# Ledger of designs, part 22: VH-VL binders against Phosphoglycolate phosphatase

Target 1, 238 residues: Phosphoglycolate phosphatase, of Staphylothermus marinus (a3dnn7)
Amino acid sequence: MIRLAAFDIDGTLTINRSSTVLCLEAIDALRKLEKNGVIVVLVSSNALPVVVGLKKYIGLSGPAIGETGALIYYGEEEIVATTKYSAKQAYLDVLEKYNEYVYGSWQNMFRLHDYALKIRKQYLSKDNEIYSLIKEYVENKYPYIKVGYSGYAIHLTPKDTGKGKALKQIMEKHGIRREETMGVGDSIMDWEFIKETKIKVAVANADPELRRKADIVTTKPSGYGVVEIVEKILDKPP

## First folded at step 6 (VH-VL; framework fv_felzartamab)

Design p72 (from zo3 with heavy chain S103Y, light chain K49D S92D)
Fold by ESMFold2-Fast, scan of step 6:
Structure p72 (fold): chain C 238 residues (1-238), chain A 119 residues (1-119), chain B 107 residues (1-107)
Amino acid sequence: as target 1 above (238 residues)
Amino acid sequence: QVQLVESGGGLVQPGGSLRLSCAASGFTFSDYYMNWVRQAPGKGLEWVSDISFSGSTIYYADSVKGRFTISRDNSKNTLYLQMNSLRAEDTAVYYCAREYWDYSGFDYWGQGTLVTVSS
Amino acid sequence: DIELTQPPSVSVAPGQTARISCSGDALPKEYAYWYQQKPGQAPVLVIYDDSERPSGIPERFSGSNSGNTATLTISGTQAEDEADYYCQSADDSGTYVFGGGTKLTVL
């Protein structure tokens, strides 16, 4: 039986990959996992208060990962940074150079390490081209920063951290082995934490690269796929 | 500057024991998984053991299970490998290696310490 | 048995492209890593996460991972690139495995 399940939020617990609206059936499924003794970890590129707020109002007791793994919330008196670096300087540089294509996420005022850029609506059809331009610029100029794109935002993250590093720290703190874990996501960016788990799950509408690497691809998209995998885990042993 | 310095190697008889140490400096030791990797004379690399940040999660290659024990002391920035019931096939240069971030790759290696098991 | 298979040797003329393959059942699900080892020296990480280069590794080194085979590519191979090259990956349980190594000779 699994003891810990880690879930990406945007595009995984939402109704689809273009909306921030939660799939309530998926939220109910997370509560069912906790009732069966599974620690539920929310994993996100969002600012820590957004993830912690969501966790709190869902009623989940497990840790939360924010800022693409740069911050872990274990409790009100224990918030841990997984990196000593900040992407703030790289973010300000990109914002100035590529202001025509991108703007800063409102959440950046609540960030310490990871910084997010949004693509302006008129350029969304060229999102991969803009992502590639920014990735090339930043990773060549700032060797300590990596660039990822979730479909929602372009994230600049210190290279010495990630969703996977944060999840490993949580597993170690709770004495949980890799063999007792499951990871679920929709983006190739989620592979960083999913690959650190035993049961590797991609929702049906996930990136093709993630679906190729996953052990299980759900038949339903986004939050509905989460319902599917939770039912399988509770009904069928690993 | 990241440095890993192995010590404790030497000549030992079959059935004997040795304890290897790896002194780490230039980085926050407690933030990294640590590995032991060995290489027999004229042969390839063989992974031996892995230890997590706090030491609570440990893996071993099947060839050393029950004979070798990996441990770490984060207050001293030191990794250890206790080797018991040594066999001729354990003869190798033993490397201490730092695991790169959340990936399963090794970004820094020590220079190695030679262990020779012979009578 | 998650063994990684490499050719024992590859020869290339100076300035030509060298390709070293690494095949195994773990590779579709796990990342490949590549190490360079020169005589009497410790290994050096040259590629991580299938295709990424660590800081300080020349641009002529590149990697890919497709269909059970990871490939290390060295473009415009130089004399100083002569070395043993090892691939490495992980299985689903987190144990690690190295390929048998490939001796690269620059003629």
Scores: ipSAE 0.005, ipTM 0.461, lowest interface PAE 13.6, mean pLDDT 88

Design p73 (from zo3 with heavy chain S103E, light chain K49Y A90W)
Fold by ESMFold2-Fast, scan of step 6:
Structure p73 (fold): chain C 238 residues (1-238), chain A 119 residues (1-119), chain B 107 residues (1-107)
Amino acid sequence: as target 1 above (238 residues)
Amino acid sequence: QVQLVESGGGLVQPGGSLRLSCAASGFTFSDYYMNWVRQAPGKGLEWVSDISFSGSTIYYADSVKGRFTISRDNSKNTLYLQMNSLRAEDTAVYYCAREYWDESGFDYWGQGTLVTVSS
Amino acid sequence: DIELTQPPSVSVAPGQTARISCSGDALPKEYAYWYQQKPGQAPVLVIYYDSERPSGIPERFSGSNSGNTATLTISGTQAEDEADYYCQSWDSSGTYVFGGGTKLTVL
């Protein structure tokens, strides 16, 4: 019996991987998990208010993970940082040095630990080269920071945290064993938290590497795959 | 100590069947993808099949699809390869290999078991 | 569907740098992995995710992946590095592929 289910947002709860529009059928599926007593955790690299806002308006009582695992929202009286470090200085350094290629995400105004850079439109065809350049610069100069690229933004994150670390802390706090958990995502970057769950799920249009590692690959893409797996989980005996 | 020990290899005639086993110890078997990789005498490595943690996702090389079946029993920490309709070109050392994303690729291999298809 | 091409052999003198190439159309989008195999032994993973080293692998081993070619580099090559080296990757069909292998001779 699953007691906790963790979901990536972008590309997993949306209508496809190139849109931020939510799949309403997937949102309805999350509400069905909530009604059946499953703790639903939203996992994201977005600033904490974005994730918390989404979870509240969906009607989910479970915690939310923001800033690539650096922050966990358990409630208004309990917001926990999983790291004592901040990527802010590295972010300001990169913004000054590589201003030709990147600009700061507007969400950085609402960040404490994880900072995001956007690649300017004219350089998107060279996104991997720019990502590699920034990764090399930051990891050489700031040994406590790691650099990741989601295909949407370049994230500077303290090395001692991640989506998986945050999820494990939530499981420990709620007394939930790995055997009672499910993780769902669309990107190889989601493997960091999905690997910490018992039922490892990739949506049909997920990265090939994630589909290979997953226990279950849905037949439907993105949010429609979430509907599929939720129906299967709820149809199983307790 | 991580150990993978293959067994079940031997001499078999063309058209025959063999079942290979791989006994795993020293790690939580159900946390890892498992693979079969073979190597014909004096030749290179050829991937044969993989199986996910729960056994729900399985892939085969085109050369063995329809003839070989990979399976696992997590309660016994054992990986299997059922080989049917064997051909001379299936003659090889068959390796059991562990795959884990954080230590990606095939990070631990057994010593292999020889399968010889000949009359 | 995916094909990886390696040179059959590479020879270097002790202390010199060996470079082994692996070419294929999947490599711009997929990770490359490298394995060392000595006679009568099982393969050993020496490079994963294009350029990462497993714990216990000497620093003289390094990897890169650019364009359609992945490269395994062994700096200051030693006699004990003499072995067959295989690259490996995968494609979206769920198939893993190995290169044909390169015999490294250190004389």
Scores: ipSAE 0.006, ipTM 0.481, lowest interface PAE 12.8, mean pLDDT 88

Design p74 (from zo3 with heavy chain T57Y S103D, light chain A90Y)
Fold by ESMFold2-Fast, scan of step 6:
Structure p74 (fold): chain C 238 residues (1-238), chain A 119 residues (1-119), chain B 107 residues (1-107)
Amino acid sequence: as target 1 above (238 residues)
Amino acid sequence: QVQLVESGGGLVQPGGSLRLSCAASGFTFSDYYMNWVRQAPGKGLEWVSDISFSGSYIYYADSVKGRFTISRDNSKNTLYLQMNSLRAEDTAVYYCAREYWDDSGFDYWGQGTLVTVSS
Amino acid sequence: DIELTQPPSVSVAPGQTARISCSGDALPKEYAYWYQQKPGQAPVLVIYKDSERPSGIPERFSGSNSGNTATLTISGTQAEDEADYYCQSYDSSGTYVFGGGTKLTVL
C-alpha cells in the first residue's frame, strides 16, 4: 500500500494544462487519500506562500514543497530550507543584463532561494534561444546555480537542491520507504521528483517524454487522471 | 575541497571478513546519499550498495546481498561497508562515491581501496 | 549478461568525432550517465541526465538518449580523451547498473 503520494499542481491538479482552475474532483481524491492514511505532498516551483495557501484552503494536512524544492513546509513552526544558497544575485544580474528579453515574476518578492523570470511577449517565439542564452551566462558566472525552463518561466535554482531532494527529505522524516510512494505529474520537469517514487504516474496529456518514463499513464487528462489513479490505488471499482 | 578517503582494504582468505571505511570532508555529509562501487582488476565498474542520508533506505546488488552491510555515522562523516563471507570474486578496488539529489550522478569518488580475497 | 551493452572499443583519429553507444531496456524510462576513467584513476562524471554536462567538462562532450540507446559523443577528439568510458543508469527498484565499458583509443 502506498503511504505517501506526491503531486505536481499546475497541469496535474487543474482542469487542463492551460488553466490554473483546480479540478475539484482531483481535490476530493486527494482528501480521500489522506482519509485512508496516505500522506499527500504538493510539489511546486511556486513561492512557498502560494503552495501553502492552496494546501490549507483545500484541506490537506501533508507537507508542501515550494521554490523548486528549496523550501519545505511541515507546519507553521517548521519551515525548512534544503539549501543555504540563493539565486537572488544571479537573478538581479540577469534582469540588468537581459531586461530587453525578460522581466521578473511577481512572485519573486515572496522568494528566498529560487527566482523566476518571464519572457516578454514579443520574444516568446524565441523562448528556447533566450533560455539557452541565460542558462549559458548564469551557469558559467554562478557555478552554484542551475537554470531550467518550464515553457512558462525560467527558473534560477541553487544546484544543491531540487524537487527530488525535498521529497526524499520528507520521506525520510516520515519513515516512508521508496516502495510505499507514488509521484504524479504532467511535465518532464516533474521527473526530478517522480523518479524518486516507486509508482511513477503521468497524466494522459503529459509531455511525451514523461509519458515514456512513467510506469502508468492515465487514460484521462490532468485532474481527471489524478481521480483515475487515486481510485486505482485505493482499489476502488469504477 | 570535497574529499573521500577509503581505508580498510587488504588481503583476506575466502570466508573471511573486512570492514571498509570512507572518511568524508569538505561538504555536509548528511545531505548526500552515499555509494560503494567496485572494480575487479582489469574489469568494469560494478555498483555494490547505497545508503540514504540518514540510513532509512539501503539497497544492495544481488551479488552481495546477505553478506555485505552498508552503514554510516553522520556524526563522524564516515561511510562503512562490512564485508562477510568473502569470495574470490569479491577481489576488487572499492570506491566510495557521493551522489547529488539533483540528478548529477556520482559526482565525487574516492581514490579506492584494494580488497584481495585469496588463499 | 550485463543490462547495459557498450562496444568494447572505439578508435578515432585526433580531431574526429567519437560516438560510444549504450543500449538497454531501462533507458527509455531512466536517465543515462557517463563516466571517464583513465588508468590508475577514479572515474569522473562527464554527462548526467542523458545530455547535461558538469561544470568543467569541455563542450566537445555531449550526450543523448533515444529509444533504448544512449550515446556519448566527443567532437574534435583530443589525445587527452583517451580513456575507458562507462554508461550508468538507474533501476527503478532502487539499484544502479553500469555498462561493460568502452576503451576509446585516439591515434
Scores: ipSAE 0.005, ipTM 0.501, lowest interface PAE 12.8, mean pLDDT 88

Design p75 (from zo3 with light chain K49D S89V A90W G94S T95D)
Fold by ESMFold2-Fast, scan of step 6:
Structure p75 (fold): chain C 238 residues (1-238), chain A 119 residues (1-119), chain B 107 residues (1-107)
Amino acid sequence: as target 1 above (238 residues)
Amino acid sequence: QVQLVESGGGLVQPGGSLRLSCAASGFTFSDYYMNWVRQAPGKGLEWVSDISFSGSTIYYADSVKGRFTISRDNSKNTLYLQMNSLRAEDTAVYYCAREYWDSSGFDYWGQGTLVTVSS
Amino acid sequence: DIELTQPPSVSVAPGQTARISCSGDALPKEYAYWYQQKPGQAPVLVIYDDSERPSGIPERFSGSNSGNTATLTISGTQAEDEADYYCQVWDSSSDYVFGGGTKLTVL
């Protein structure tokens, strides 16, 4: 039996990968896992308050991972940083140097370690070129920062952290073994935490790279795929 | 900057015991999974054991299960490998290795300590 | 039952491209890692997560993982690249598995 299940949010618990609208059937499935004693962990590149707010209003008691693994919320009195570094200086530098192409995510005012840049609409056709330019500049000047691109936002993250590191720390704290875990996501960026779990799940509309690496690829996309995998897990005897 | 220094290797008879230590410096030891990897003379690399941040999760290669015990002391920044019921096939250079931060590879290795099991 | 197969040896002339393969059933689902080991020295990580290079590793080193084969590529191979190379994966049973190693000769 699975004792801990970790889920990406955007594109995984939503109705599709282009929307922030939650798949209510997926939310119901998470609540069923919680009711059956499974620790549900939400994993996100979003600012910590966004992830914690969602976790609280769903009614999940498990930890939350925000800022691409840089922060773990265990409870109101226990918020842990997984890194001593912040990408804030690199972020401010990029905003000044490349202000023509990018702007800061509104969530950055609620961030401590991981910072997100958005590409201006008129330059979206050059998104990979702009991403490569920023990646080269930042990783050369700030060797402790890594740069990732989701197709929607460019993230500047300290190299010494990640979603996988945060998940391993949660497993250790709760005495959960790898064999008792499941990870679910839609992006190759989610592989960072999914690879640390026993049951590696990609939703049907996930990145081809993630679908290749996953143990299970659901037949349904996004949140509907989450419903599918949760039903399979809960159909097993204790 | 990052350093791993193994010690405790030596010559031991079959059936004997030996305890290896790995002194870590230049990083926050308690933030990393730690591993022991060995290499028999003229042979390839073989993973032996890993240990989680606090030591609550431990795995062993089938070849050493029941004979070897991995442990760590985060207050001393030290990793240990207690080797019991040693066999000739345990003869190898034993490396202390730090697990790469958010993956399952090894980014820093010590220089190794030689364990020779012979009569 | 997890196993990684590497060719025992590969030879290239200086300046040529060396390609070292690593094959196994785990590779479609797991990241590949590559280590360089020179005689009498500890291994050095040269590629992680299939294709990423650690800081300090020359740009001539690159990696890929496709189908059930991971490949380490060294472009413009230099004399100092002569070494043993090992691939490695972690499987979902918490086993760390190394390939048998490939001796790269630059002659």
Scores: ipSAE 0.006, ipTM 0.592, lowest interface PAE 9.1, mean pLDDT 89

Design p76 (from zo3 with light chain K49E S89A A90W T95D)
Fold by ESMFold2-Fast, scan of step 6:
Structure p76 (fold): chain C 238 residues (1-238), chain A 119 residues (1-119), chain B 107 residues (1-107)
Amino acid sequence: as target 1 above (238 residues)
Amino acid sequence: QVQLVESGGGLVQPGGSLRLSCAASGFTFSDYYMNWVRQAPGKGLEWVSDISFSGSTIYYADSVKGRFTISRDNSKNTLYLQMNSLRAEDTAVYYCAREYWDSSGFDYWGQGTLVTVSS
Amino acid sequence: DIELTQPPSVSVAPGQTARISCSGDALPKEYAYWYQQKPGQAPVLVIYEDSERPSGIPERFSGSNSGNTATLTISGTQAEDEADYYCQAWDSSGDYVFGGGTKLTVL
């Protein structure tokens, strides 16, 4: 029996991977999991207030992970940083050096550890080349920082943390074993936390790399795939 | 102690078929992705196919797609590779390999079984 | 199509540091893995996820992955380290890709 389910937000709980509009059917499915005693954890690279706000207004009682795992929200009196480092200096350096190709996410003014860069619209066709240039520059100059690309943004994250580290800390705090967990996502960047779970789920329209690693690939995309897997998990013979 | 033991290799003529087996022991087989990796005599390693924990997700290298079929029987802790329409270039030692923590690397390998495709 | 490029051979004196490089377009996005293979034997995982060592692998083995190049470093190289070394990564085309292999000679 699953006791904890961790979900990526963008592209996983939304109507598709090109929109931030929530799939309300998926949100209803998350509430059904919680009604059945499953701890629901939202996992995101977004600034912590964005994730916590979403969790609060959905009505979920479980923890939330923001800033690509650098921050865990357990409650208003218990917010835990999983790292002592910040990517802020590397971020400012990249903005100056690669201004032609990237700009800063508006959320960066609300971040403490993880910083996000957006690729300018005219260079999206070269996104992997730009990502590779920035990764090489940052990881060589700032050995304590790692660089990832979600398809939405390039993230500069302290190397000693990640979505998986944060999820493992939550599991340990709640006394939950890996065998009692499920992880759901749409991006290869989600593999960091999904690999730490027993039931590894990719939505139908997930990155090919994630779909190949997953135990289950849903038949429906994004939020509709979340509905599918939740119904499957809660379904029992009479 | 983790063990992977391959069997079923041998000499076969071009166009023929062979079925390889890999018997797993010392771990919970149903918790791991399983892979077949081959190595032609005196050459490097080449990935052939993978299969997810439940068998729901399967991928093949382009060189074997449509000819080889990977499968698993979790109740018997056994991985299989059905090889059809064999060609001379399929001659290799075939290794069964366990994927490390589901992280795209291979932490344990079997001893290998030699498949020779020759007239 | 996609490949990982390794030098075909590297020679090092006993006790010196050996460095084996692995270059490819997948590496900025994917973890690198390293395998040691001795003649007539199955490969053995020596480094996983760029820089981590499996239990039982000597501390003299280390790894890194920066830009489009992963590096396996063996400090204080010993005679028993003589072997073929393969890097491996997952590729966006959906395949597990191995490098061509590097023969390490310790003389």
Scores: ipSAE 0.006, ipTM 0.479, lowest interface PAE 12.6, mean pLDDT 88

Design p77 (from zo3 with heavy chain S30D T57Y, light chain K49E A90W S92D)
Fold by ESMFold2-Fast, scan of step 6:
Structure p77 (fold): chain C 238 residues (1-238), chain A 119 residues (1-119), chain B 107 residues (1-107)
Amino acid sequence: as target 1 above (238 residues)
Amino acid sequence: QVQLVESGGGLVQPGGSLRLSCAASGFTFDDYYMNWVRQAPGKGLEWVSDISFSGSYIYYADSVKGRFTISRDNSKNTLYLQMNSLRAEDTAVYYCAREYWDSSGFDYWGQGTLVTVSS
Amino acid sequence: DIELTQPPSVSVAPGQTARISCSGDALPKEYAYWYQQKPGQAPVLVIYEDSERPSGIPERFSGSNSGNTATLTISGTQAEDEADYYCQSWDDSGTYVFGGGTKLTVL
């Protein structure tokens, strides 16, 4: 029986991978998991308040993971950092040096450890070149920071944390064994937390690399795939 | 091995009703989402409806919403499409299709059953 | 309400490469699927997830999806490849949309 299910948000609970619009059927499915006693964990690279707000208004009692795993929200009186490092100094350095190409994500004013940069519209055609420049600069000067690019934002993240580390800490705190868990995502970057679960799920429109690694690939894309897998584990276990 | 056989098509007057059946064999029926896809004479394919493996989730094309009802009986390995308030534009060959293993796509189709809506 | 646009017909000489396009707003974010339909027969899946080929489909069939356009390519086209071809993807409601179809003529 599954006791904990972890879900990526963008591209997984949304109507598709290019929209931030939630798939309401997926939200209904998460509520059904909650009603059946499954701990639902939202996993995101977004600032913690964004993820916490979403979980609260959906009605989920489980923890939330923000800032690419750097922060875990267990409750209003228990917010835990999974790293002692912050990418803030590296972020400020990059903003000054590469201001021509990038600007800071508005969410950075609500971040403590993981910082996001957006590529200016006029330079989007050279996004991989800009990403590579920033990655080389930051990882050379700040060896405790790693740089990733999601296609939406360049993230500067402490090397000693990640979505998988945060999920493992939640499992340990709640006494949940790996064999009681499920992870669902759409990006190869979600593999870091999905690999820590027993049932590894990729939605139908997920990255090819993630679909190859997953135990189950849903028939439907994004949020509609979440509906499918929730129905399967509650009514017809895989 | 996998076989889908549609039945129930025929001639019906506008405003009438008709129920289509699709008998499935050669696979574990309740492990698959099932679809109805139609094709008007000389025209292209148009998706009509699908149903999840237990029947808990159902989706319809806007053109048939409120008039058609998809259902399944997993004990009989049979998919149904109840068609009410039929219109001339519903005239088509109706195909039963299974959604592709490991992805969204229709890997097996029945041979189709013709529904003609005319006076 | 997403639409997929295909050319109504494409003609190619035997042994030449046929290319059938499918354009739509869904395609940058969703996979494309391709179906072959011969006269009086049910459709057959020939390409899934943009570029993957089902077992039993000849290797001369390939697919790609770039920008707003998915393309089905048939290399060394044979007479038996003459058929109607349909692309398919998802819309934003978790339902399916088909292209209008392309009749491929091989002389």
Scores: ipSAE 0.111, ipTM 0.678, lowest interface PAE 5.4, mean pLDDT 90

Design p78 (from zo3 with light chain E30D Y31W K49E)
Fold by ESMFold2-Fast, scan of step 6:
Structure p78 (fold): chain C 238 residues (1-238), chain A 119 residues (1-119), chain B 107 residues (1-107)
Amino acid sequence: as target 1 above (238 residues)
Amino acid sequence: QVQLVESGGGLVQPGGSLRLSCAASGFTFSDYYMNWVRQAPGKGLEWVSDISFSGSTIYYADSVKGRFTISRDNSKNTLYLQMNSLRAEDTAVYYCAREYWDSSGFDYWGQGTLVTVSS
Amino acid sequence: DIELTQPPSVSVAPGQTARISCSGDALPKDWAYWYQQKPGQAPVLVIYEDSERPSGIPERFSGSNSGNTATLTISGTQAEDEADYYCQSADSSGTYVFGGGTKLTVL
């Protein structure tokens, strides 16, 4: 019997990896986990209010992880930072130096530790070159910051935190052992938290790298794969 | 500067006990899982034990289960390994190691302390 | 009781590429990590999460993890790279496992 299930949002709870439209069948599946006493944790690189808003309107009582693991929401009176560092100065520096190629995410006005850059549309064909250039610049000048690229945004994140660290802190606080957990995602970037769980799940349309590492690959993509794995767990606990 | 300093090693007879300590400095000790890893003379590395942030989750290698006890005191930034019923096979350099960020690897290691179990 | 298998030794001439393999059932399910150990010294992390380098590790060190085999690659090997190298991963139960180690000889 699992006691905690952690889910990536974009590409995992949505109808596909190109849309932000939620798969309502997947949302219903999360509500079924909640009703059966499973702690459902939403894991995201989005600013904390975005993740908390979603969890509240779905009706999930579990914690939420925002800013690539830098912040955990346990409740209105308990919001915990997993790092004392902020990537804000590195972010401002990159905007000044590489403004031709990148612009700031609108969510940055709601961020404290992790900061996101978007690649301008006209330079998307050179996204890996721009990512590598920014990564080299930032990690050399700001050795306490790491740079990741999801395909959607370039994230500047303090090195001493991540989605996996945040999930482990939640498990510790709730007295939940790894053997009682499941993690679900669609991107190799999600491996950081999925690897900390017992049941490692990739949706059918996940990155090939994640599908190879996962214990279970669903037959259906994105949110429809979430429905599949939740039904399996509730009918036949692992 | 991150630093881990082991102490407590020495010569002990089979069936005896030793307590190892690892003093941590230069980081927030309570934010990291901590490990003991050993290496017998001329042999490879062998993982011994793991302890979570508060000490509520602990794992042991099968070879030491029931004989060794890992613990931590976050107020003193110190990791411990209580070793009981020592065998000749436990002879090794014992390293204190910090887990790397949110990964399963070990980014900082102490200098090691030698434990010799011999008559 | 998952094990990781490494060759006991690898020899290369200075400037040549050294490749050290690590094989086992843990590798498809978790990250590979690589450590360098010189005589009388503690191990030093040289590659984490399959392919990432810690700050201060020379760019000639690289890693990969494909299927059930992880590989540490040292390009343009130098005399100071002579050491024992260990791979490490974790199993699904939360325990950690090290490979048996590979002695790299340069010259």
Scores: ipSAE 0.006, ipTM 0.599, lowest interface PAE 9.1, mean pLDDT 89

